# VHH binders against F-box protein At1g11810: the designs that were tried, part 2

Target 1, 377 residues: F-box protein At1g11810, of Arabidopsis thaliana (Mouse-ear cress) (q9sa94)
Amino acid sequence: MTTTMSTLPVVLVDEILARVPITSLRSLRSTCKKWEASSKTNLVGGKATARKSSHVGFILIGDKICSMKLDLNGGDDFVDTSVNQVSAFDGFAISQLFHCDGLLFCISNNHYSNYTLMVCNMYLGETRLIQNRSLFESYQNFCSYAFGYDSSKNRNHKILRNNSVSGGYEIYSLKSDSWKDLNVDLEKSIHLWRLGSVSLKGNAYFRVIKVIEEGVWEYNLLCFDFTRESFGKLLSLPFESLGDEGEGIMVISCVRDDHLAVLYQRDTLGIWISTEIEPNKVSWREFLQVDLATLDGFPDVFIAGRFIVDEEKQVVVVFGQETELDLNHGNAFIFGRDGYFTSFTVGDAPPEDFTSYVPSLVSLQIDKTGKRKARDD

## First folded at step 6 (VHH; framework vhh_8emy_2)

Design o17 (from k7 with V108K)
Fold by ESMFold2-Fast, scan of step 6:
Structure o17 (fold): chain B 377 residues (1-377), chain A 125 residues (1-125)
Amino acid sequence: as target 1 above (377 residues)
Amino acid sequence: QVQLQESGGGLVQPGSSLRLSCAASGFTFSSYAMHWVRQAPGKGPEWVSSISGSGGSTNYATSVKGRFSISRDNPSKTLYLQMNSLRPEDSAVYYCARTYEIKYSGDKYTYFDYRGQGTQVTVSS
């Protein structure tokens, strides 16, 4: 079972944290304090309009992982932000970031078509470098990744990798510290979106492209069930994408740790949140619909990349690029009811990724005797 | 239907040259980026080289850079790989592969959607 740091014996916490560099420890403490403050504010059943709504997580700006706190205040002042680079990742050029069960899964690239996979528990100060499988030579730009866990007693955390060059699938188990080949039956017309998947209730959700015929495709969703180690059926979307021809942008995000949200941008920006989400079943409700042409001061070109839903404030925070040529500005937009729209800056470059964060006690250690040992249930 | 058919493999001595060909059919060849991928016995597939639809852009794996050259002839719908200074470690089945591009607002994502049956290259003394 996952347990928060505040319930751990002090001596155990001190022993674990002694392994973390001082600068990384300060960043971690700051993030945990912000998370505790945010959690206490959100859990109090007081007057919602008098309290701030806070979002705490990790954001990827350029090749750097930063901690982020976003405070959505009441009244005339609506937003406060703080972003700080996480020194634990100094020296790494991070290209992708995934979160599951209080663990961060990071992919670091180098110029030789090689890559480093790592899983980090920022709360415990533990890192596991994942050995590349000798049977496969992979280039990061040809692989899709997903992070999740199975339904076993102590949650066996797993990484799914699809190598588009081979068409093959393989799965890594943290419990066994090993990769295995996975025989997956997917139609040839279905292609996993390379950039990112979302972990939800231990499973991973992918944006997929289904090719109907040459030049004609549609967006769909697909779940990978880490307990069954198989894909579910294509999940229906609450919007029409057939005949998109490169006009529409689809983004997915996790809401309340148990629901999926989808953003679809074309001439309008629509947000839907799942009312029911399982590997073979989904139902949706509309959260927000914005006509981008009606927004004064909105950029002529905007490509949504990541988003955060705040149901309490009835807004969505969207990160993205304003132009392909203007990579010097990291702006985010807040959309709400009745044409409410504002923007704020999140650093010197557009954010590449964002994930919310909840601390956990999941250990990344390999057997104390120096031998690899599977954990018993 | 999309079809890719490789040819030109064989047994050669180290230091030799070999030219692979891939005949494409069933799609508008010039609209797609094409790739060479190889797989040695007991190893996973390795990306070797890529070429844009127009032929204006090429890329190579570090292991073959400076020795291999990818090219295409769009009128004849044929992809080529010129392999020079062959080494024993180049021994593999070589596959011709196509990628599908999804483009939106100046960005693009690519997927490998088809590959051929492969052609065997053996570099041995």
Scores: ipSAE 0.258, ipTM 0.647, lowest interface PAE 4.2, mean pLDDT 75

Design o18 (from k7 with S105D G106S)
Fold by ESMFold2-Fast, scan of step 6:
Structure o18 (fold): chain B 377 residues (1-377), chain A 125 residues (1-125)
Amino acid sequence: as target 1 above (377 residues)
Amino acid sequence: QVQLQESGGGLVQPGSSLRLSCAASGFTFSSYAMHWVRQAPGKGPEWVSSISGSGGSTNYATSVKGRFSISRDNPSKTLYLQMNSLRPEDSAVYYCARTYEIKYDSDVYTYFDYRGQGTQVTVSS
């Protein structure tokens, strides 16, 4: 394969920076002086362009990455949504995307079951294509991925891959541009959910299935620590889930870059946000509980896929799809207190993935020794 | 209590055929998708082929498509792999594997939960 280096659109990065909520920028400012200077120049001068309850990120619609801005500041009956396909990914059929430290990790499949792994820095306009080790790993359904970084100076960004065929683990280092086998043991009854990993403070959190007995399983949560390169213990969930296939849906998301949120849908839709989160410890608080059966005009069938928490407005935005014979595509719902809900349409098909985005100065270029360039701060 | 026992491997010349068998016990065989996985010396395990519980759906790795055929006999609880036009690159230990399937919306998430001890296939002149 000829490696094509794509320059991601700079204008998109500038737009994203201008739309980032002020609370997210404050978190970023504590990390880097250059980011503090940049955010003050772009957002705090003349008229502020970033507003509270504005969410900017990337969504996967079908096989295409689109930028999305969701603005909830227009009142309860008004949602301003902008969705634009990101042309830098034209020619790639994207199946998954992950976000860590301002970097996007994307998995692309072609028609012949070949696949490409890539890491993108949208702010710097850099892309790194990652070499695959095995032909059989071209089948996405046999691999689970996680994206994070270790605690070393300048953060060594890493990708964890679990090959369910082998039961084995391997880890990729951006610094060395190489894969290595990883000796990690999980109980045979524990299985990583393919679409369930979320990056948080350099670590990755997985939805896992624990098989209790044949046909009976439960959801659990598990952290992979990229510094220790090992899994923590199973983390307690704020709900109980013992069911067979399809009885409940669990989705996880990152809130304010420092907290984990979990959504659990069965007869009700519950959202919890972590109050403490560490590789071996978690504490939860309930954010919202909705009885879907009591909502007038809500579809009879709705399967939650991804979600965004807006703590300022006390609402959650849930992306999903209506099943059965319903042909409504791209529907999203906003749920709030006291039976509040509204809907809007996002694109021509249900979003398959969503990740928030904050720009980064992490370089993806390889120096003469094969190492990622050190951060210039 | 779940057990999988492979057999049928051996030493053959390039272009030859072999039929591998896997005897399953300790579970309701017809309720589970079954797979063949192989591992060559010094290499990681590679998925070869899959078959649904009913036998109505089969899938193959690109490298074996058109040469290998997976089948099952649910009454006898046996999985088969018919390997034709064998190549030196097919030399490996072949494992029978069971998967647990979790259905979510239109997707089926497949997890390997058991595999057998393996049977050695060597293709050499």
Scores: ipSAE 0.115, ipTM 0.580, lowest interface PAE 6.3, mean pLDDT 74

Design o19 (from k7 with T99V Y111H)
Fold by ESMFold2-Fast, scan of step 6:
Structure o19 (fold): chain B 377 residues (1-377), chain A 125 residues (1-125)
Amino acid sequence: as target 1 above (377 residues)
Amino acid sequence: QVQLQESGGGLVQPGSSLRLSCAASGFTFSSYAMHWVRQAPGKGPEWVSSISGSGGSTNYATSVKGRFSISRDNPSKTLYLQMNSLRPEDSAVYYCARVYEIKYSGDVYTHFDYRGQGTQVTVSS
């Protein structure tokens, strides 16, 4: 025992379960159906009282994982938010956070430059430490990660790792608890962005840079299909991004667990949501466009890091930092139509990652068929 | 066309020094960060050291820190690795690699897009 494992507090588990229906939890099926029936009755009644806008997830503030609840039902200029450090990760400095199918994939760095990869089921209180592969575990700055699952029975959850030093790809299978080398054909002009992959319907979507010529590149999206274990075609973006070292910031997010959203910031802040998203096909619709220079009281410097789309309220919540030098404040901004703008504080440092979360009964034990093998003593 | 060519490897005794060179062509050398990586027989590649385009910033793997020194001469488009106090475990093929860095909003993203053919370093046991 070199590492303390912990479980989520019962109160936090109950709080998460009360907000988000979970299809993987059959014991809660009746409750989910009851809530669904209730919401449909409200819609059938034609009574358009504003739907409740509540968002639950995990946020990375500094090097700490925190649970976050964001409630936008408080009326004019009121945002109810609660952020609590998750004690299960005390003692770990977390650098990256990914979510897929109710599981968290975390990358931890530590004082001796050795990185630890772990997959956590926060609902069950289970953690699996992933076996070290001998190359570059101590220098993860050259590795890009993605988390997903294949279409096999019981969903084999997998981690893709691209090591840019070797140019090689490796895939880890949670079911077999093993790594294998992957021969992936990807054009040499296409480079995965180290940060920014998101899991969607078992596949992973990457921000990528396509080099057109020396010093000239453009943003694109690329899907990795964990069933086929291959990349799809480059997916088009709804904005022009051609440039070099351009001051544009692109961030992607998952919406309603079945669509992608993209945020692009330069002089304006644009948000688009996919209308269709598949490994080889995407279509977009504009959600919001904000001219930041027209907002009274908006900071001179703002760097978007993560965002949440609330389609019911027609707003976007953007997490970021107001200055590159002052990292002591965690501010978030809400943007809406017709110049609607407000702000609130999330924590004592700028958020690095945010991931919406739903609990899951996916076991992290090697036998994932829902049975444990008996011990032979 | 981008090309990287390493040289300076050889067979040496433990405790010896070697200086590796990498001649670059086909791109604006001073605009790119450069790296040294090595690969021992039966092992995958291991990052050794990096240097910024201007030469103002250097980084080293823990295993070589204090023994190796990376430098560059931008006018001659050459990257160097000075290796001191060589150990048997330093035996490997050494590659220089070009990395492009994308800087915006306080973050730096790196990716290896080219590496050379390598130069063999063997340290006697």
Scores: ipSAE 0.064, ipTM 0.518, lowest interface PAE 5.7, mean pLDDT 73

Design o2 (from k7 with Y111S)
Fold by ESMFold2-Fast, scan of step 6:
Structure o2 (fold): chain B 377 residues (1-377), chain A 125 residues (1-125)
Amino acid sequence: as target 1 above (377 residues)
Amino acid sequence: QVQLQESGGGLVQPGSSLRLSCAASGFTFSSYAMHWVRQAPGKGPEWVSSISGSGGSTNYATSVKGRFSISRDNPSKTLYLQMNSLRPEDSAVYYCARTYEIKYSGDVYTSFDYRGQGTQVTVSS
């Protein structure tokens, strides 16, 4: 066998291969690049918008992982959405999803407040269960996680864990299958957002709150560099958030696998995409601004939770929830230029997370039988 | 300015009860969630119990649920932990802790910002 728990990924791999042709994903990226180039020079006159754009990935609805394929058709506002529960995870209550380098990192809660960490390669059908260093760390709900890799040969994949109860940091290495304590120098006024980290180019980016004084704080971004195993400097945001007191909603996402996007919702919904993103510096460009008060039929209460940027179609797809007693509403919204707005349903409950999917050949098997040969032994 | 002072620890036999107290000062006590955290020699800190600022919500680690009871008296700025049916594995230094809460749509971010000096509980077996 290739892994200790081979039963779980077998069904998942079969389902993914049926839904996500590799050539389709490469074609989509190529089209987006061509459209971006065209928008910088001359208008192409409908050619780019006539093509079908497809986005594929995993979403978390409640505590269940679902596969999602989203097709954005040009012309008639037709949105074709396929959402199906991934049965391979039926025995697990999943609270968080992270994606890095074709690997999924999942956190599950299995009765009695015990947390299970797992890393899956859906393309190879491999799963590695990661055991906690301490059997008595039942307070994992106070932890922040990040997933990335270092610049070493074969990309040593790593998990950062911050435990707010201990105040400590730990780092796990897939290569050594071991945890190590990490001493980081982070100001006490900076608080990591538990659910807010995203992986980008091997590093992890966190939403953080910097407390200026009692009741006064601001949003910032912070990078953890998995090669240096240290935090960078606070990164500036393209909007002002000082003294927000929970009125504004900030969400981050990856675009084109090499850029960071931020969404800020208040009276308007703004989207910015990084033009340069490094551990100690960032620059931004505005992608979209929407005045929510001008949109007929937009909910009075809406909390953005995750989003997808489609640069070819010049739209953003926003997943979220209506907080006014409607926890069973699975609505998603598409925003575009010149007041373009439409909605569609994504199932029986709001999606809590979305992770794009790209296949990988990264092996999760611990080499206890010697070097793996060209055969599966 | 913020001060947390625990008391009530001691040496007891298995099956005994103890009541821990934490006197708070330097902040608006009723506006903050409070917690008990314990640390045994050679082990990391373990969260034991939480109580909301109003006292309307309480939570317990599975290892102590049904045996321990957290409560607070906001007028006197005091946090309590009633520990019943004590076991040798309950032996630890018990700390009173405050969390800083940032409320945002659909979630609450919590971070431990202050902790007291601790009070030693030893359950002999």
Scores: ipSAE 0.270, ipTM 0.635, lowest interface PAE 3.6, mean pLDDT 74

Design o20 (from k7 with Y100H)
Fold by ESMFold2-Fast, scan of step 6:
Structure o20 (fold): chain B 377 residues (1-377), chain A 125 residues (1-125)
Amino acid sequence: as target 1 above (377 residues)
Amino acid sequence: QVQLQESGGGLVQPGSSLRLSCAASGFTFSSYAMHWVRQAPGKGPEWVSSISGSGGSTNYATSVKGRFSISRDNPSKTLYLQMNSLRPEDSAVYYCARTHEIKYSGDVYTYFDYRGQGTQVTVSS
């Protein structure tokens, strides 16, 4: 077999894996991980090194969930991108996409269904619709979400919801299929970024705005620990933010499922990767610093939205828009060392989220008592 | 000192209309988006409607769209909510609320910083 799982279209990979018995799924998942790792290795044995890096995942383009395969080739400036709409979500207008441990959490705000929350396991072909509480009619701009799991042996996946109108917090348990109110202590001057949480090692990391005084604020990071069901302390950032309107863009992303990356764009584009990341502590290292003004042919306006770090190739892929209202083109740039950059197009709108495709054995089926069977690799 | 003072609530029959008012003071009213939020007995607060500082943009919760109308009079520093075709489900304490916006190129960060003491609306037959 010369074809690895990581080089197949995500839709095809998903269809193959979904048809396999559960007892075989762990082996296929392990093989998929190994094949993805192998696709990034240099060949030893006298041949020229064929450096290939492949990223496979899900993205939100406009209001549709799409599968994406991104191939980065080292022998030329070739970038191969395959994007396909995921048919399992046909009929849904998706506004937010979250990923944790191979599960997708999706929010749909549809004219006919109001507000629908769902968790999907693409590997097993399972979807669970989540019961909404009376606040489901709240405008999405006033709700922040996070997806994670607790440290129990069989991992209970959970969803945190903050409604800024009520000031309240709620937590959903996948195992009990139920919501409960959560009393959390969070300083009043700290506000969760509506579209900014990222799952990492079972916990969720938020971009937050800390208001110092009227017209003066700063970016910070905050962790929600799903085991303790509480927020940690504000985490230090590797840069200084300025809080004036129209300045600085901060974006966060996961790297290798165990590290956090932060992108800060102002006059330069800086990327840092965590060397240590826990609920109450963080340490950073600089990954890349790009002076955008020195790049020949770079657009006069660029607003970063999402990014992918490829440590092996020493590049970052940044998705964004070239004007505030440019919703017609999904432009992306690859930045590397020594002023290297190139561009390509992804779909017809800027991607809002990107998640790596990782098969999951977590069952979304509910027994007659509301209990779920969970399995982890 | 920021102050928001609601009025206009009362007891009405289903199908009736009410107009709520909110008198604002202590800040430049026209520079802030304003909102109506309600809380029914035994339930959490629910966002009802929003209006931009200029009055040029309005938004409504699905449950009230087509029945309620939000407006403002910036010279008098007053926010209004016209409620038509009232239903028992609309019974709640209605709060006038201010949000602060931090605007970035293409992005807006919004949070509630002040609200009034509320005005009771009871719809019963």
Scores: ipSAE 0.343, ipTM 0.691, lowest interface PAE 3.3, mean pLDDT 75

Design o21 (from k7 with I102A)
Fold by ESMFold2-Fast, scan of step 6:
Structure o21 (fold): chain B 377 residues (1-377), chain A 125 residues (1-125)
Amino acid sequence: as target 1 above (377 residues)
Amino acid sequence: QVQLQESGGGLVQPGSSLRLSCAASGFTFSSYAMHWVRQAPGKGPEWVSSISGSGGSTNYATSVKGRFSISRDNPSKTLYLQMNSLRPEDSAVYYCARTYEAKYSGDVYTYFDYRGQGTQVTVSS
């Protein structure tokens, strides 16, 4: 029998967009256009330095997608934040969230542990359900995912999936709406971290562990190039990462959509931003180092999970957990120069994922020939 | 020095039951999640079932859910797979496997670091 592509109803997707605050939509438009709207022309002299920095995106709190707007300003309240659940996903337990080129890739665990893969364009109100050929043959928690696109004229968006049980790789193409097996040679001592690959300039960057011997490993990074459909070389980190079970926490994030940032936490919290990032090459600069033990009122136990870099304000916003047993309260911390730090609450549970968001005109609808439709531009 | 040794395979008829065992040695068994993985002739390895170190949580592949049951006896360092209502499609070499897990902020490093030699299960009349 002929397999047909599945899509969510337009009414459901429109409801998702209607739940996103108007202020968030204005911020998304401003972010999409970057400097297009001159922020300087209406400011008088020295008052031009009193600017707001806005970060907008989607976060995963528990198993729910929420829209988030984070305003950093120089007023009495340094931080204003709004978090709103996107109710159209209420029927789905979302386990992973990825962003690439204004599209969201979501992995949902339904009522009977069946997994649904979907790509959403929140701006256009379009959703594509992706057929899950091999998900029932393996435990989903042993699969690593990445989202990107190739360098073709129309940016063929692709999903990479690794199954750690079989060691196999598969790649999905939005243009063909089909999966294919991918023959990838990766050293057996290298293991992809299951969660948290980051899309950057069409490619995906993975945290990996390189096992040296039982209980001893190194953190490294790997790039998957969606044009060549192959992994690059191990990318060097700006810190020593050889360790054992007591080693630190490594997190990666995208900065300004063209650079990679890495956070490394042990007794200190260090952040570095790439000065050059390509599939086989990286160079780093230090952004911030914080000695957590010197901060009054900082929790005794804190594990960094996600972060946002604001280069203009010279701060980093870090989301994480204070204890493994406290899953009902989410705190975020802002770290800056000279021992500056503050805290605020984000949602009613620790954020499990965060992705910055910029609206996209990429259509997810398929034409009568079975091809993805062109953008509405 | 980590060793995993499967046993209990054999030839059985469709609809029959079979119990597989895996004897573990050389590590603190109760500290590790354990898994059953199978490989049918001409196919790649397929994950079948998992159990946490304490035995408090279990998971199953959709193809075996409701028919298979994973369990462990930590004092005797033994992993079990109870297979009921066996079908010809369940014919495979069954491997006992250990995963290493390191946790942070709701996520884990998880990878298979040791497997046994396997035990053959053939479901045929």
Scores: ipSAE 0.094, ipTM 0.550, lowest interface PAE 5.5, mean pLDDT 74

Design o22 (from k7 with Y114H)
Fold by ESMFold2-Fast, scan of step 6:
Structure o22 (fold): chain B 377 residues (1-377), chain A 125 residues (1-125)
Amino acid sequence: as target 1 above (377 residues)
Amino acid sequence: QVQLQESGGGLVQPGSSLRLSCAASGFTFSSYAMHWVRQAPGKGPEWVSSISGSGGSTNYATSVKGRFSISRDNPSKTLYLQMNSLRPEDSAVYYCARTYEIKYSGDVYTYFDHRGQGTQVTVSS
């Protein structure tokens, strides 16, 4: 009664779409609707609207995803924060977060044997578990990831994976629910930072290290274009890093979903925002420069982590550690003009990642026809 | 310039032993962690073993632990992999590899920056 299998060997794809519990997302959905409504009000209200600044997104504290709302109240010097663990992920130890087009890409790396990649739409309460390719997965700590989408109709969302052991690249497509090998021509002296890339206008931006010679290297940026499925040219940074010897700390972040910001800490804390950012071109402007040694009451040792730029209030919110050995509390500082700074606590461990969030109606449900064909094969 | 040259591969029967060597030149060998990586026919590259620059620390993939031993001779600039109790699934091209290490904020970030041409190991019977 069965058709004779005369086809080439195929990988059996078991596809499970897990819906994130709706009850776990009720408060988050309400918050996301308020964020969306605020954006619409600002557009309609014109230039007279709001001296208040509100920032919303997801933050990784330890191995847990938390929602964060940060209200910077104008004129009263008070900061209101709300940080709540997202219970939908309570069973997962999350190591990395990526945001693109209202979708959250999460990596769980509890153990090699318990490896999980997932894409979530928190607004719709949808989750897709991504099947890994066994031929590529001997040691996860050597992989780098990026999340983006191409210019096709309805945007095909994609994940780029680089394995430094193989030097190989793979790309996953949400539309086809499949991985394919990717031939990438990248100079051997260029090394992708393993932790973190930033999604911007559908493309991904990586911190990279270019080795000039033994013991001599420089920081650069590199864009992966998900439409062309290729890397752009090395993008220069607005600070000197040659011969840094690991003393300087570089972090990147999105501003207004259309610009890139870079933070560089050594003797000072500098923040620059892109005036132009494309796969093969970048231009920078200085936003803020802080001499940490001149700040009264500032800790002797501070290691900058993730950051948020508020251009209207002319401040930056920096998450980090007061000492390299202090992992008991997460600390954040707000830096502004003329030596202004203040601090607040963000949970029980230093934040490892932060991504701003804008709700989306992008569905993670697989087309019923496609799912039926995969099942029948 | 940096060069890594593997040798010692061959055709052996299951249960046999082989010792692979990697001759390094063009860099200060003792300052770099070294690794063995293998690629079986029709499969992706697999990390096998690592050794620190001093030789004081070694690590092994679970599939080879207890059977393989990594070692180095810094004066002769040579890396070794002693392979015992070989199995058909150990058949692969074995590559000697160097990593570049960046020490940053209390952690060590490693990048594979050079690899040799490989030596073929075939375990058949």
Scores: ipSAE 0.258, ipTM 0.635, lowest interface PAE 3.9, mean pLDDT 74

